# VHH binders against p49116: the designs that were tried, part 239

Target 1, 238 residues: p49116
Amino acid sequence: EGPLLSDTHVTFKLTMPSPMPEYLNVHYICESASRLLFLSMHWARSIPAFQALGQDCNTSLVRACWNELFTLGLAQCAQVMSLSTILAAIVNHLQNSIQEDKLSGDRIKQVMEHIWKLQEFCNSMAKLDIDGYEYAYLKAIVLFSPDHPGLTSTSQIEKFQEKAQMELQDYVQKTYSEDTYRLARILVRLPALRLMSSNITEELFFTGLIGNVSIDSIIPYILKMETAEYNGQITGAS
Key: E = the ipSAE of ESMFold2; O = the ipSAE of OpenDDE; V2 = 0.75 times the mean of E and O plus 0.25 times the DockQ between their complexes.

## First folded at step 17 (VHH)

Design ha15 (framework vhh_7n9e_1; at its last look DockQ between E and O 0.76; V2 from the best seeds 0.00; counts 0 for: pae E 3.8 > 2)
Fold by OpenDDE, look of step 17:
Structure ha15 (fold): chain B 238 residues (1-238), chain A 119 residues (1-119)
Amino acid sequence: as target 1 above (238 residues)
Amino acid sequence: DVQLVESGGGLVQAGGSLRLSCAASGFRFEDYGMYWGRQAPGKGREWVSGISGDSSYTAYASSVEGRFTISRDNAKNTLYLQMNNLKPEDTALYYCATYEYSGYPEDYWGQGTQVTVSS
């Protein structure tokens, strides 16, 4: 049996909307986030093992882990996205809402903590200097997670996750042979992803574009959408 | 238009074997994963087995693992399901489906072929 991931799955290139506005408005942020989300889902679709699991299972997996994949994508594309600037803009917009008394104190706290968690996670990944292969394998590990409720074929999913883990281990041992504990340091970052609220992520990055429609509800549509079609819808081109 | 036509079903005794075929047309067959599903009387659709476009990966439901084998011939645009050691609980309408990307929420599957396993 061949490897779960190939070199083609390592490439993860996000193209930002152009031109960048002087002021990062909600629209720009949402478009950027949408592109990242699509890229993440398209990446999943390109994995042969993912193709083998069936449409229902695939949809369920993506619904369960889209926030984690998205967050890993944020970390990986942080420089290209100017993530720190985006987050600062989001905070600024939030401050305006606070001043207008549109949010409860508890909600403000939750949202601010979420943003902090996102920043800390991305910073931690940058400090670890995670490379493209490691990101790919980490994404595969979170994608093929058998522990989400309601999943079918959990045995098969688990096998694919194990394969991802083993390949990551082999890669780390081969590439970073002098760093005995690198694998452990990388894997212990994954729990942080589970602590992040998908609802808050959706609100911060997607509400301005999708309105009251949930990411959960559009995932099946995105998974069935061609790349050209999606790009056309987002950019208004073709 | 995407078309899927299943064949090979029938009546078989427990412990017997059948080989299902699915003829595909209307899309680039080799570019997409395929899968078999089934629907037993009074039950919902159940995923049985899947295969990647390049056949590099296969997957099976726990209930059929070790007994069923999925394969494909991209030159013939045909999907196969070899079913061995059939059980009465395998009785269902078996259908093939594709991951061909198009409009939402449409899925592409055939009319199905009936598999009946007697005790």
Scores: ipSAE 0.655, ipTM 0.857, lowest interface PAE 0.6, mean pLDDT 90
Fold by ESMFold2, look of step 17:
Structure ha15 (fold): chain B 238 residues (1-238), chain A 119 residues (1-119)
Amino acid sequence: as target 1 above (238 residues)
Amino acid sequence: DVQLVESGGGLVQAGGSLRLSCAASGFRFEDYGMYWGRQAPGKGREWVSGISGDSSYTAYASSVEGRFTISRDNAKNTLYLQMNNLKPEDTALYYCATYEYSGYPEDYWGQGTQVTVSS
C-alpha cells in the first residue's frame, strides 16, 4: 500500500464561467458553485483509497462532508472566484429581500452569522498561506472522517484518515522545517468547518438548481458523472 | 452495454477454498473501482470487498478480512475473489459491481454466482 495522495491529487484548478456579468446574478453564482462542487467530488473520486470503499460508503462519506469539502474549496479558490464580491452581492440581495418580504429575524441572523464565519475561515487560511499539498491533505482528513452517523466500514475509514494525518505531518515537517508550529496552526482551523451549515450553503450558492432538490440527493449522480458529460453540459452541446 | 459475469461458485466444505471470477466488458475496466457483494437467502445485500482501479488499495468487510483476497487483472478485464477458510455463514449469492460506471444512477450488478458452504 502506497501513499494516500500523489501529486495528481494536488492539482485543483477551477475555471469560472465566462464572461463575468456586469452584475452578479443567481445563475452566475450557481454555475460557479456547481463547478467547484463537481471539481471537489471528482477530486474525492480520484483517490484510490476512496475507490476501494464501495459505492454505498462513498456516497455516505460525501453526503456527510460535502459542505466541508466545498468550504475548503471556497477558501482555496477564493481569489479566482472573487468570493468577497460574491458574498457582498448576496448580502445586498438579502437586505433588499428583508425590506420587501419580512424575512424572519432568526433566519437573517443565521445567514449573516454563516457569511461572517465563512469570510473569517477564508481569511485565516489566506493568512496561513496554505499550499496545494496542505489543502489536499486537509480535504482527505475531512473526507475520511469516521465519526459521521450512518457510516459503514468505519475502521477502514479511520485508517485512511490516520494515514492522511501522518502524510500531512511528514509534508509540513519536510517543507516548512523552520516553522515548528505550522502543523498545529493548520489543524486548529478544521473544527470551524463543522460549524458550516449545509442548508445555508445551499441557500447562498445553489438556489438556481432545477427543482427543489438538495445537494444530498444529487451527490450519487455527480460522483458517477464523467468529465466529458460535465463539459458537454457546460458548453450546451445537444 | 456494460456486462458483468460472475463464475467460480459451487459447493465446498467448511474450511475449504474457492476462487470467484468476474468478467467485465463495455467500459474501460482499469479506470473504475470494483467490488464484490453477497446476498444470503432472505437477507439484504452485504458489501464484501473492494479494490481501486489500479489495485493500489483494497478494503474488506470485517467478517471476511484475513480470509478473502480481492484482486484484478486489468489486461483481461477480470476481477477475482479468493475465498479461504470458508464458513457456513459465507453461503450466499456473490456478485461483482462497479460504482463508477458513467450514465447509470445505480451501480451495475452481475447476475451472481452461488457459493454454498456445508458444515
Scores: ipSAE 0.309, ipTM 0.713, lowest interface PAE 3.8, mean pLDDT 84
ESMFold2 (binder alone), look of step 17: mean pLDDT 83; pTM 0.841

Design ha16 (framework vhh_7n9e_1; at its last look DockQ between E and O 0.86; V2 from the best seeds 0.00; counts 0 for: pae E 3.8 > 2, grease 24.8 > 24.2)
Fold by OpenDDE, look of step 17:
Structure ha16 (fold): chain B 238 residues (1-238), chain A 119 residues (1-119)
Amino acid sequence: as target 1 above (238 residues)
Amino acid sequence: DVQLVESGGGLVQAGGSLRLSCAASGFRFEDYGMYWGRQAPGKGREWVSGISGDSSYTAYASSVEGRFTISRDNAKNTLYLQMNNLKPEDTALYYCATYEYSGSYEDYWGQGTQVTVSS
C-alpha cells in the first residue's frame, strides 16, 4: 500500500483576495477565511484514503474537524494571510461591539480568550518552525480522527490516522534525525485545537459572509463544489 | 448525466459468494472515488466499501472487512464488489455511488441489485 500522503498533498497554497484593502473590513476577513476553508476541504478531497471512506463518512469527518483543520490552516498560512493583522482587526471590531454594549461580559471574555488561544497556537507553531510535510500529516491526523461522536467506520478511520502518524514519525526521524523529541513536541500541540470553539471561530471569521447559515450545514455543499465554481463564486469571475 | 447500473445480485446460501458489478457512465470514472452501500429491509442505508479513483486505497465497514473486496476497472468504467463468506445479515439491496463533483450537489446512486443470503 502506498503512502497516505504524497508530495502533492504537501502543497498548501492560499491565494488571498486582491487587492488588500487599507482597512481590513469584515468582508475581506470572511472572504479570506472562506478561501482557506475551501482549500482545506479541497485538500481533504484530494487524499485517496479520504475518497475511499464514502460520502457520508467524509462529510461527518469534515463536520467534526473543520475548525481544527481551519486553525491548522491559519497557522500554516499565517504569513500569507497577515494573520496578526486580521486578528487585530477582529479585536478592534469586537471592541466596538463592546462599547455598544452588544455583548455580555461573559461572552466578551469567551471570545477574547478564543482569539488569544488562536494567536498562541499559531505563534507556537511558528516557533516550532513546522514545515509543509508536518502540517500535511498533522492535518491528516486531525481529519482521520475516529473519536468524534456519531462517526461510522471508526475502525477504518483509525487505521488511516495511524498510517498518518507513522508516516509523520518516519518523516521527522528522517528529516530531523538529531532532534529526537521533535515528534512529541509537534503532536503535543494537537490538543490545543480541541479546546477551540467552532462556534466562536465561525462567528469571528464567517458571519459576515454566510450570515445565519452554519458552516456545518454548508460543508456537504462545499465538498461537492468544483474548485473553478468556488473561485468564480468568490471572485465573481468564472 | 451520471448513470450507475448495478448487477450480479441474487440468492445465495450462507457461506456462499457473489460478485457485484456497477457500470458507470456520464463522468470521468477514473477521477473519482466510488463506493458500495446497502440497505437491508427496515434499515437505513449503510456504507459497505469504498475505493479511491486510482485504486490506491480501499476501505471497508467493519461488518464486511476480510470478506468483501472492492475493486475497479477504470478502462471499463466498472466497479466491483467480491463478496465471500456471505451471511444472512448481508441480505440487502446493494447500490453503488460516486464521489463525482459535477456541481449538481446531488448524490448519484444506481437502482441497486438485490442480494439475499439464506441460512
Scores: ipSAE 0.728, ipTM 0.892, lowest interface PAE 0.6, mean pLDDT 90
Fold by ESMFold2, look of step 17:
Structure ha16 (fold): chain B 238 residues (1-238), chain A 119 residues (1-119)
Amino acid sequence: as target 1 above (238 residues)
Amino acid sequence: DVQLVESGGGLVQAGGSLRLSCAASGFRFEDYGMYWGRQAPGKGREWVSGISGDSSYTAYASSVEGRFTISRDNAKNTLYLQMNNLKPEDTALYYCATYEYSGSYEDYWGQGTQVTVSS
């Protein structure tokens, strides 16, 4: 077959809601995160290997890995999103909530630990100066995970994951030929994605728009949604 | 107004071959992945094989890999399934489907074409 990813899959351009508020608020954070989620799901949809697996498998793969794709997206787009400012605003909100007895001490501990892990992950990716090609292949490796229950074509999914790994290896060796250990440094970052809780990600970034509905439950609809429909739904554009 | 029409089914002896076709209309065929599914009597639907819009990638259920070949002709808006070395357990109603946006959130399926493999 051909390459798993092409240059069109490297482009990952997040546009932020306008206007930017003077102070970050729940609505702005949720809209920004929703745009990143939509971009991430539609990036996955654009991959020919993903298209070949059919709707049920596509939905199952994305349900299993959406939080990992989202977290890679946060790291990739951290500067354009002003992620450090968003996380600081969330921490301030949590501190206010403990003063008002709105959250339990155990829940606050869980959420703060998650924020710390997210900050550490994003910082480690920034220190490595991960480029757009590397992000695209890392996302593909995460997307084509064969071990989730209910998957059809597990063998095919495993082959696609191997192909993503080999294409990343080939890219890194060609582009960073003087850095013998770059691939190893990149790959050891992937286990940190397993530490990210999808429930806490929903609480941090999506509570203003989703209510009681989990991201897992809306993934089939996001995957089918066209960009024009999404913009009309979210912004009321015209 | 997506429409999918399967043909090419029939009765065949074990070890034989059949070629299924799926004529598609009402959407930009080349922009979307296509797949074949099947449903045996008294059983649930089973995904069989899929192909990307540009044909660059194909995928197969383990039960048919090496025996079935999916292909498409985008100029004719037609999806194919070449089925070789057929087994009695391949007996099913075969349907084509697409993962296409339509304003609904359900896949589009054809009417199906019956494949019966005798021992």
Scores: ipSAE 0.337, ipTM 0.735, lowest interface PAE 3.8, mean pLDDT 84
ESMFold2 (binder alone), look of step 17: mean pLDDT 84; pTM 0.843

Design ha17 (framework vhh_7n9e_1; at its last look DockQ between E and O 0.71; V2 from the best seeds 0.00; counts 0 for: pae E 5.0 > 2, grease 26.3 > 24.2)
Fold by ESMFold2, look of step 17:
Structure ha17 (fold): chain B 238 residues (1-238), chain A 119 residues (1-119)
Amino acid sequence: as target 1 above (238 residues)
Amino acid sequence: DVQLVESGGGLVQAGGSLRLSCAASGFRFEDYGMYWGRQAPGKGREWVSGISGDSSYTAYASSVEGRFTISRDNAKNTLYLQMNNLKPEDTALYYCATYEYSGSWEDYWGQGTQVTVSS
């Protein structure tokens, strides 16, 4: 078998909705987040090792890790998305919700802690100046996690994760040969992803979805969508 | 209109070999990963093997690894499963499948081809 990832898997270009509104609103945030989710899911779909596992396994893997993959995407695209501005707007909205007695104090505390963890994670990744190859391998390590309950083909998934780890190690050693501890500093950031709540991520970024739809339920549809179909739905091009 | 048609099944003695084929039509075959599944009498459906659209990666269930080989010919829109050293436990209806082309949470499966391994 060849390398797990090729140069085509390093490209991760997020385009934001146009035009950008004067004031951020839930619809703009939700569309921006949906584009990142779609990009992340289709990035995973493009990986030959992922394709070889079959649709049921693909869906199960993405359901188990979508929040971690999305969080890596937020960190990678933080500047393009103006993520700090989005999070500030969300914090202001939450503070108004306390004053209007719309949410319980315990829930708001949970949500604020999540926002702080997300900001800390993104800051730590920016401080390390994580490059596109490193992000791609970290996403692959997260995607091919054999530890999730209910997975079939666990042996094969573990082999793919080990391959992603080896390729990251080889890349870092070759590219950052003078920085002996770079790989270790990068890998110690992964546990923080496990602290991110998918429920709260949905509340922060996907409240604009019509109806009570969880990301878990739409993943099979996103994975099946052709890129042209998705762009047609978003752009309205006729 | 997507169609998957399996062939190549039959009766074979233990230790023997068979090659299954799956003829695909109605979609761009080379753009999709493909896999084989099987269902033994009275048992649930079991994933057997998969292959990426460009053939660069294959995956196998532990029960068949080393004995079965998946391959594809994208010019002929055909998926293959070479089955060697067959055992009675391999007796099943074998299906090919692909990513869901449209509209459902479920995989698209062919009609299947019966493989029976005698003692």
Scores: ipSAE 0.243, ipTM 0.682, lowest interface PAE 5.0, mean pLDDT 83
Fold by OpenDDE, look of step 17:
Structure ha17 (fold): chain B 238 residues (1-238), chain A 119 residues (1-119)
Amino acid sequence: as target 1 above (238 residues)
Amino acid sequence: DVQLVESGGGLVQAGGSLRLSCAASGFRFEDYGMYWGRQAPGKGREWVSGISGDSSYTAYASSVEGRFTISRDNAKNTLYLQMNNLKPEDTALYYCATYEYSGSWEDYWGQGTQVTVSS
């Protein structure tokens, strides 16, 4: 049996909308986020092991972990996205909502904490200087998580996750042989992803584009969509 | 249009073997993962086995692992399921399916082939 991931799965290039506006509006943020989401799902589709699980299982897995994959994508593409600027813009928009008394105090706290967690996570990943291979394997580990409720074929999913973990271990050992504890430092970041609310992420990054439609509901369609079609829908141009 | 046609089902005694085939057309077969599902009487459809487009990876439900083998011949646009050591609980209508990405939002399934395993 071949490796779970190949070099082709390491490439993760996000193309930002052009031109970048002077002021980061909600539309730009949502479009950028949508592109990242699509890229993440398309990446999953390209994995042979993922293909082998069938569309029902695939859909279920992505529904369960899209927020985690998206967040890892944010971290990985933070520079290209100017994530700090995007987050600042989001905060500014939120402040406007606060001033208009559109949110409860508790909700404001939740959203602000979520943004903080996103920033801290991305900063921590940058500090660790995670490379493209490590990101790919981390995404695979997140994708093939058997512990989500409602999943079928959990035994098979677990095997794929284990394979991802083993390959990550081998890669880290080979590439960073002098850093004995690098693998551990990387893996301990994963729990932070589970603490992040998918609902809040959706609200912050996607509501302006998809309206009242949930990411959960559109995942099956995204997974079946060709890249050209997706780009056409988002930007009006293929 | 995507078409999937299953064959090879039948009546077999427990412990016996069958080989199912699925002829695919209407899409680039080698570009897509394929899988088998089944539906027993009074039960919902369940996933049985899957295979990647390039055959590099296969997957099985726990209930059939070690007994069933999925394979494909991309030159013939055909998916296979070798079923060994069949059990009465394997009795079901077996479907071939694909996750085709060519602009359709629909799932593609064949008509199915009946597999009946007697005690």
Scores: ipSAE 0.730, ipTM 0.888, lowest interface PAE 0.6, mean pLDDT 90
ESMFold2 (binder alone), look of step 17: mean pLDDT 82; pTM 0.829

Design ha18 (framework vhh_7n9e_1; at its last look DockQ between E and O 0.68; V2 from the best seeds 0.00; counts 0 for: pae E 2.6 > 2)
Fold by ESMFold2, look of step 17:
Structure ha18 (fold): chain B 238 residues (1-238), chain A 119 residues (1-119)
Amino acid sequence: as target 1 above (238 residues)
Amino acid sequence: DVQLVESGGGLVQAGGSLRLSCAASGFRFEDYGMYWGRQAPGKGREWVSGISGDSSYTAYASSVEGRFTISRDNAKNTLYLQMNNLKPEDTALYYCATYEYSGSPDDYWGQGTQVTVSS
């Protein structure tokens, strides 16, 4: 076996819809999020270790972790996405809904807390200046998580996760040799991803494009797409 | 015009060995991961083993790990399963599939090749 990830897995280039609207709207946010989702799924299925696990295992893994993978993608692409501007616009809309008494106060609080957690996560990753290699290995650690209910082949999945952890350790020690605690700082960020609600992520980013269909239900179809169709979804070319 | 044709099945005594082949045509074989599955009479389908397109990674169901070896020859467009130390519970129809060509989320197998392990 070779390295878990190659140079092609480090490249993660998000292309934003153009032109950027004068006022952010549901369509722009949903198109941007859809591109990131498809880029993330294309990334995952291109990994040889993922290819070796078979279709049922692949679907189960991605259903369990797509929100964590998406959240890592948001953090990695936050600058090119202008994510802080997108989140500010969503917060403003939610505060106006409270003032007009149009939404449940409990739901609004839940959504606002999720947005604050997301902002804090992205800010913490930016403060650490996480590079593309580190993001790629963090995504692999999240993808090959053996502890989700309903998984089969958990020993194989665990072996791949351990390989991702070992390769991240080697990379950090070589590249950041003067920062003894960098690996520990990076790894303690991962539990925050488990606190992110896939239901709220769908409401914030995917309501306008997918309607009432959950991401979980379409994952088997996304994973089977032809590469040309992925490229269309990633760039918005249809 | 895509075809996957399994061969190499047969009757073998417990403890014996058998090598299955899957001849592939009509697509760029080296671009896709491949896997073996099996279906015993009266049971559901079971994923057995998979291999990446370039052979750099393999994976096995726990029931066959250490006994079965998956491999491929991309120059011959052929997938293999070396089955050693066979047990009666390995008796099944064995089929090959490509991950990206296997179709809908309801996985369907072709004709397959029968493996029967006598007790």
Scores: ipSAE 0.428, ipTM 0.759, lowest interface PAE 2.6, mean pLDDT 84
Fold by OpenDDE, look of step 17:
Structure ha18 (fold): chain B 238 residues (1-238), chain A 119 residues (1-119)
Amino acid sequence: as target 1 above (238 residues)
Amino acid sequence: DVQLVESGGGLVQAGGSLRLSCAASGFRFEDYGMYWGRQAPGKGREWVSGISGDSSYTAYASSVEGRFTISRDNAKNTLYLQMNNLKPEDTALYYCATYEYSGSPDDYWGQGTQVTVSS
């Protein structure tokens, strides 16, 4: 059996909306996030092992882990996205909402903590200097997680996850042979992803575009969508 | 239009074997993963096995692993399912399917072929 991931799966190039506005408005943020989400889902779609699981399982997996994949994508594309600036803009928008008394104190706390967790996670990944291969394998490990509720074919999913883990281990051993504990340092970051609320992520990054529509509900469409169709929907060009 | 036509089903005794075929048309077959599903009487649709477009990866439901083998011939636009050591619980309408990308969340599937395994 061949490798779970190939060099083609290592490439993860996000194209930002152009032009960048002087002031990062909600639309720009949401469009940027949408592109990242699309990229992440279609990345998964390009994995042969993912293709082999069938549409129902694929949809279920992505529904279960889209927030984690998205977050890893944020970390990986932090520089290209100017993530710190985006997050600052989000905070500023949130401050406006606070001033308008649109949010409860508890909700404000939750959202601010979420933003902090996102920042800390991305900063931690940057400090570790995670490379493209490592990100790809981490995404695969997250994608092929058998422990989500409601999944079928968990045995098969687990096998693919193990394959991803093994390949990551081999890669790290080969590439960073002098750093004996690098693999462990990388893997211990994964639990942080599970602490992040998908609902809050959705609210922060996607509400401006999808309104009351949930990411969960559009995942099947995104997975079935061609790149040209996606671009047409975003740019209005059909 | 996407078209999938299954064949090879029939009546077989427990422990027997069957080989199903699925002829595909209307899309670039080699670009898409394919899978077999089944629906037993009174039960919902169940995923059985899948294969990537390039055949580099296969997957099986736990209930059929080690007994069924999925394969494909991209030159013939045909999907196969070799079923060995069949059991009565394998009795179902077997259908092949693809999730050819069209902007719709729905899969494409054929009419199916009946597999009946007697005790």
Scores: ipSAE 0.755, ipTM 0.894, lowest interface PAE 0.6, mean pLDDT 91
ESMFold2 (binder alone), look of step 17: mean pLDDT 83; pTM 0.834

Design ha19 (framework vhh_7n9e_1; at its last look DockQ between E and O 0.01; V2 from the best seeds 0.00; counts 0 for: pae O 11.3 > 2, placed apart)
Fold by OpenDDE, look of step 17:
Structure ha19 (fold): chain B 238 residues (1-238), chain A 119 residues (1-119)
Amino acid sequence: as target 1 above (238 residues)
Amino acid sequence: DVQLVESGGGLVQAGGSLRLSCAASGFRFEDYGMYWGRQAPGKGREWVSGISGDSSYTTYASSVEGRFTISRDNAKNTLYLQMNNLKPEDTALYYCATYEYSGSPEDYWGQGTQVTVSS
């Protein structure tokens, strides 16, 4: 078998809604997030190994890891999407919610901690100066996680994950030969992704657009969406 | 009417410090989150730092984290940005901003204060 990822999988270009509004409204944030989500899922779909697992398994995998993929995407596209500004806007919105007593104290804490974790994660990735190849492999490792409940073909998924890990290792050794512990530093960031609540992520980034519809429920639709349709969504959404 | 007036900018050498202030009026200051942004010549607006209404939460851009500190005095309706270890790349027009709380929130910002960091 050939490599799990090719150079084509390294490209991860997010197109933001245009024009940017004078203020970051909920619609803009949700639209931006949706584009990232679509991009992430279609990225996964472009991987031959992913294709080989079949539709049911693919859907299950993405349902299990969409939050992690999305978060990695946020980190990777943080500059282009002005993530810090988005997060600031979200924080401001939370302040308003607090004033309106819309949230319990415990929920406020949870949401604030989540935002903190998200920001911290993205900052940590930026500090590590993660490149496009490394992001691609990290996303692959996250995607092909065999430890999610309800998965079929777990043995094959595990093999793909190992392959992603090995290719990442090879890449890091080749590209960053003088940084002996770079691989370790990169991999130890992955657990942070599992600490982030998908529900809170969904609430923060998507509720304004999808309403009561869950990301879980739309994943099959996104995965079946043609690239042209996706592009149409990008161009049509403003 | 919402009014934000920035001050404290100037010319400083690399490694130097400045403290920016933003005087706010026309709204209930303590009820709103505030943030600092900046715009360098030929570049777009960049978010720098944010703070919640009650100062319980602060955020920073990666480029300024550890060097800048945002704070506020609600009694004085004033937002602050302490900038330490300034770098030439910090040169920009700095502005403070808030969101109007309504069904359709809008962003308000001041005219800005110029910060120039020489090498």
Scores: ipSAE 0.007, ipTM 0.236, lowest interface PAE 11.3, mean pLDDT 87
Fold by ESMFold2, look of step 17:
Structure ha19 (fold): chain B 238 residues (1-238), chain A 119 residues (1-119)
Amino acid sequence: as target 1 above (238 residues)
Amino acid sequence: DVQLVESGGGLVQAGGSLRLSCAASGFRFEDYGMYWGRQAPGKGREWVSGISGDSSYTTYASSVEGRFTISRDNAKNTLYLQMNNLKPEDTALYYCATYEYSGSPEDYWGQGTQVTVSS
C-alpha cells in the first residue's frame, strides 16, 4: 500500500466567523469550535486508510478520539482562533460565577484545571514549533489508536498507527536532521491528550449549540455528510 | 441524487465463483471510499469489504479474507467484488455503499443482489 498521508492531508485552514464581536459570547465561541470540529472530521474522512475501514469501525474510532483530534486542532489553530483570548474570557466568566455563587466549587475547580492543562499543552506545542506535517501525523497516530475500548479489527488499526509513526519518524529525520531529539519531544506530548475531558471540552466550546445531545451522539451523522455540507459548516457559508 | 445499482448475483455451487458489480452515479466516485455489506436470512447486516477512493487501501472481514477481492474502476464509476471459493454461509443479499452515503436509506444501498450458494 502507499503512504498513509499525502501532501493534501497537510492543509488545515480554519476560517473564523467575522467580525469578532466586541464581547466574546457563547455563539461566537461555539461557531468557531464547530468549524474546527467539522474541519477535523473532514480531514479524518479524507485519509485512504480510514476510507477503507467499515462504517462501524470508523464511527467507533472517531467516538474514541474526537476530543484528542479537536485538542490537536486547537493547538494547531490557536493563533488564528485567538484561543488565549477565548480562554481568558471563559476564565473571567467562571470567576464572576464564583463571585455570584452560581456554580458548584468542585465543578469550577475541574474546569479551571482543564483550562490550565489545555493552555499548557498548546504552549508546549507552540514552543516546539510543530509544523503542519507533524500535526497531520500526530492526528493520524491519535486517530488509529488500537487500545480504545470496544474496537474491533484492532490489529489492522495498530498497523495503520505504526505506519503513521514510521512516516512521522522519516519526516522528522529528513526535515530536522540536526535536531536528534525532536521526534522524542513531539511524541512525549501525546499522553497529555488522554487526560483531556470530552465532557469539559463540550462545556467550554459547545454549550448552547448542541443542546441536550453530546458530540459523541452526532459523530455518525457528521462522518456521513456530503463534502459540500462539510465546506458549508467549515466556512459558515450556509 | 446518489444511485448505487448492484448486479452479478445468482445461484452457484459451493466452491464456485461470482463477480458482483455496483454501478455508481450522482457523486464524485473517486473521492469516496466504498464498501460491500451483506444480509443473510434472519440476520443483521454484516460488513464484508471496503476500499479507499484511490484503491490504495482495502480491508476485509475475517470471514471472507483470502477468498474475496474488492476493486474499483474509477473511470467507469463501478465497484466490484470477486468472490471465490464460495460457501453456503456466504448466502446473502449483497449491497454496495459509500461511506458518506452509507446511512440506512434504501436509495443509497440499492435493492441489492442475491447470492445463493448450494451445497
Scores: ipSAE 0.251, ipTM 0.670, lowest interface PAE 3.9, mean pLDDT 83
ESMFold2 (binder alone), look of step 17: mean pLDDT 83; pTM 0.831

